VH-VL binders against q6nml5. Designs and how they scored, part 38

Target 1, 200 residues: q6nml5
Amino acid sequence: MFSEVEMARDVAICAKHLNGQSPHQPILCRLLQDLIHEKACREHGFYLGITALKSIGNNKNNNIDNENNHQAKILTFPVSFTCRTFLPARGDILQGTVKKVLWNGAFIRSGPLRYAYLSLLKMPHYHYVHSPLSEDEKPHFQKDDLSKIAVGVVVRFQVLAVRFKERPHKRRNDYYVLATLEGNGSFGPISLTGSDEPYM
Below, E stands for the ipSAE of ESMFold2; O stands for the ipSAE of OpenDDE; V2 stands for 0.75 times the mean of E and O plus 0.25 times the DockQ between their complexes.

## First folded at step 21 (VH-VL; framework fv_olinvacimab)

Design j4 (at its last read DockQ between E and O 0.69; V2 from the best seeds 0.81)
Fold by ESMFold2, fold request of step 22:
Structure j4 (fold): chain C 200 residues (1-200), chain A 122 residues (1-122), chain B 107 residues (1-107)
Amino acid sequence: as target 1 above (200 residues)
Amino acid sequence: QMQLVQSGAEVKKPGASVKLSCKASGYTFDDYYMHWVRQAPGQRLEWMGEIYPSGGSTNYNEKFKSRVTITVDKSASTAYMELSSLRSEDTAVYYCARGQYLEYWSGDFDIWGQGTLVTVSS
Amino acid sequence: NFMLTQPPSVSVSPGKTARITCGGNNIGDYYVHWYQQRPGQAPVLVMYYDSEREEGIPERFSGSNSGNTATLTISGVEAGDEADYYCQVWDRSGNHVFGTGTKVTVL
């Protein structure tokens, strides 16, 4: 689900980077860097872009009684803004490009969503094809002459499950989804993508 | 911030059982696989099995399936691995490790415990 | 069962490039993950899904996987890179398989 949501962040900036200048641009730049690094959150999904800067509050004192020297170097501003977001949800119909074909399925990228897994168990009537005797043949899933799922193919799929990932070591998040071609939608490879595709 | 803290070293005799614990903190325990991986002295890492805490479903390496049981206590964010009928060949460091859960897929191990040495000798 | 074979050791001078191979039949049809392990310590994930670098791992680490060989490449090798390295895949039987391990020695 694409949305536009109001969000708030405390933005930390080294005092030297302000240099007596207006704080608006350094704060916006740091906010963008923070959102790009975080990538996503559980409530709103992937961050796609800031649509408006609503307000910049007063610098906050984070109670620096014990370590004034270190704390005095960092200024923290509460920022309110609106952000365009993408939250994957069960039932969503998405399109993406196959990045990897495995023995058991394929991983598809759909915009910021890098890990949409399409299991072979969710590809009715497809079977895995790999010829180790042929250096030129790439692994793929085949249904018929016109229905082939291989690296670079665009696939239309439905989201069956969504998993939020809390990555270790740094505040950075991700999403995994389970994709399916089952059901009454027009799911599967899209033959009209790319001028490189032959026509039938 | 995210941690897996394992129980202390064990010394066992052949034929005994051992039950090791792995306490998770700093992330949502129920949402991720917990794996158990062992390493005998001078040997490669060897995967023993996994559990998905939300449903309690397990998958085991066939080599250990008859002797290994992996369980969880979700309220304590703790996974357990019990290995029965111990042999001297089971002397190893046993690690727990977190993996991303997804149906029909299992991948890398991104957080590891410190390891628990189990020594089996007569 | 699926077998992953690594060279037992790789010696490299500081500043040079170490290439750690992981051999397996059609390993290019799998995602390969890599771990660094120092003596007496737990493994640490360094590379996943063939070529994705884990957070905090220097950009001089890179990975590739095609055909029968996956490779972890460490350019500009430093003394701190000395460790054992293991590759890992999820095989067709639903097992996680680790490679035989490679000891990287920085002369």
Scores: ipSAE 0.830, ipTM 0.918, lowest interface PAE 0.7, mean pLDDT 88
Fold by OpenDDE, last read:
Structure j4 (fold): chain C 200 residues (1-200), chain A 122 residues (1-122), chain B 107 residues (1-107)
Amino acid sequence: as target 1 above (200 residues)
Amino acid sequence: QMQLVQSGAEVKKPGASVKLSCKASGYTFDDYYMHWVRQAPGQRLEWMGEIYPSGGSTNYNEKFKSRVTITVDKSASTAYMELSSLRSEDTAVYYCARGQYLEYWSGDFDIWGQGTLVTVSS
Amino acid sequence: NFMLTQPPSVSVSPGKTARITCGGNNIGDYYVHWYQQRPGQAPVLVMYYDSEREEGIPERFSGSNSGNTATLTISGVEAGDEADYYCQVWDRSGNHVFGTGTKVTVL
């Protein structure tokens, strides 16, 4: 689900980037970069964007050590802001585009979610169809009604499980989701193309 | 910092058992697979098995299934691998490695221990 | 058993492009991961899910996977790229299978 959360971060910027100007823009830029690099956290999910900058505190560091080494002085500002986030949850209904078809399932991209795994075990009545390379046909899953799950196909699915993956150095954190087509019959390939936005 | 720290080198006689440890830090131990992978001198990496600490579920390479036991101490964020009936061919560096957990899926190993040399000699 | 075959060695001059192949029957139906291993060190993940670079891995590393061959490509090869490289998949038996390994030598 989507949320707007209040967050506080320490933002480090080089003093040279201020050039006597307001630190707001450089701080905001750095903050955005940091959030982009981090991508997600366990508590809030994916960071989608900063919705408001609430406050910028005073520099925390004197960086006495940097003065002696002719190194650019690093300034650290406490920043309070609001951020729009997306946290996938069990039961969520999402749609996304199939990016990879595997022997045992498919991976779907849905907005910031790159790793929605749809297992063959969670797509009832589908079977794996593998075409020889010579036929220029891509592998896909096919249902009796001739519905196909192939690369590029948009699929509506329900989230069955959510797993947060924290990457080393808190960079490019991600979520893995187990997707299912089981349920009320509303899940599966859809004719709608072009939107990977989760249902609000 | 996320890291896996393994126990020290072992020297064993044929027929003996060895139990190696892998201590995890810097991440939530229970949320990821712990894999054991070995590498004999000059040989390829060989997957031995995995454990999901949260549920205690294990999967083993059939090659080792009769001789390997993987366990965890969650309180210590430590995984263990015991290999019994050691043979000279078991001489190798043994690695623990973190893997993503997702039902019905298993993926890459993104954090590795430093390795533990096990030497089996008469 | 799923088998992954790699060339035993690849030699490349600095600044040139190295291509390390990983062959397997319908390997395109799998996600392939790649590891770099320097002498006396543990493996390091360099590429995951065919083409995703691990953090800290230069952009000159890229991966692809289709048909029966996955490829790790290293553009602008540097001396530091000299290592053994292993591909890896999760097979139908639930095993993680590693390739035979490729020694990349920078001449």
Scores: ipSAE 0.899, ipTM 0.958, lowest interface PAE 0.5, mean pLDDT 93
ESMFold2, look of step 21: ipSAE 0.825; ipTM 0.917
ESMFold2 (binder alone), look of step 21: mean pLDDT 92; pTM 0.941
OpenDDE, look of step 21: ipSAE 0.825; ipTM 0.919
ESMFold2, fold request of step 22: ipSAE 0.819, 0.813; ipTM 0.916, 0.914
ESMFold2 (binder alone), fold request of step 22: mean pLDDT 91, 91, 92; pTM 0.938, 0.937, 0.940
OpenDDE, fold request of step 22: ipSAE 0.895, 0.899, 0.896; ipTM 0.957, 0.958, 0.957
ESMFold2, last read: ipSAE 0.811, 0.807, 0.801; ipTM 0.912, 0.906, 0.909
ESMFold2 (binder alone), last read: mean pLDDT 92, 92, 92; pTM 0.938, 0.939, 0.941
OpenDDE, last read: ipSAE 0.899, 0.896; ipTM 0.958, 0.958

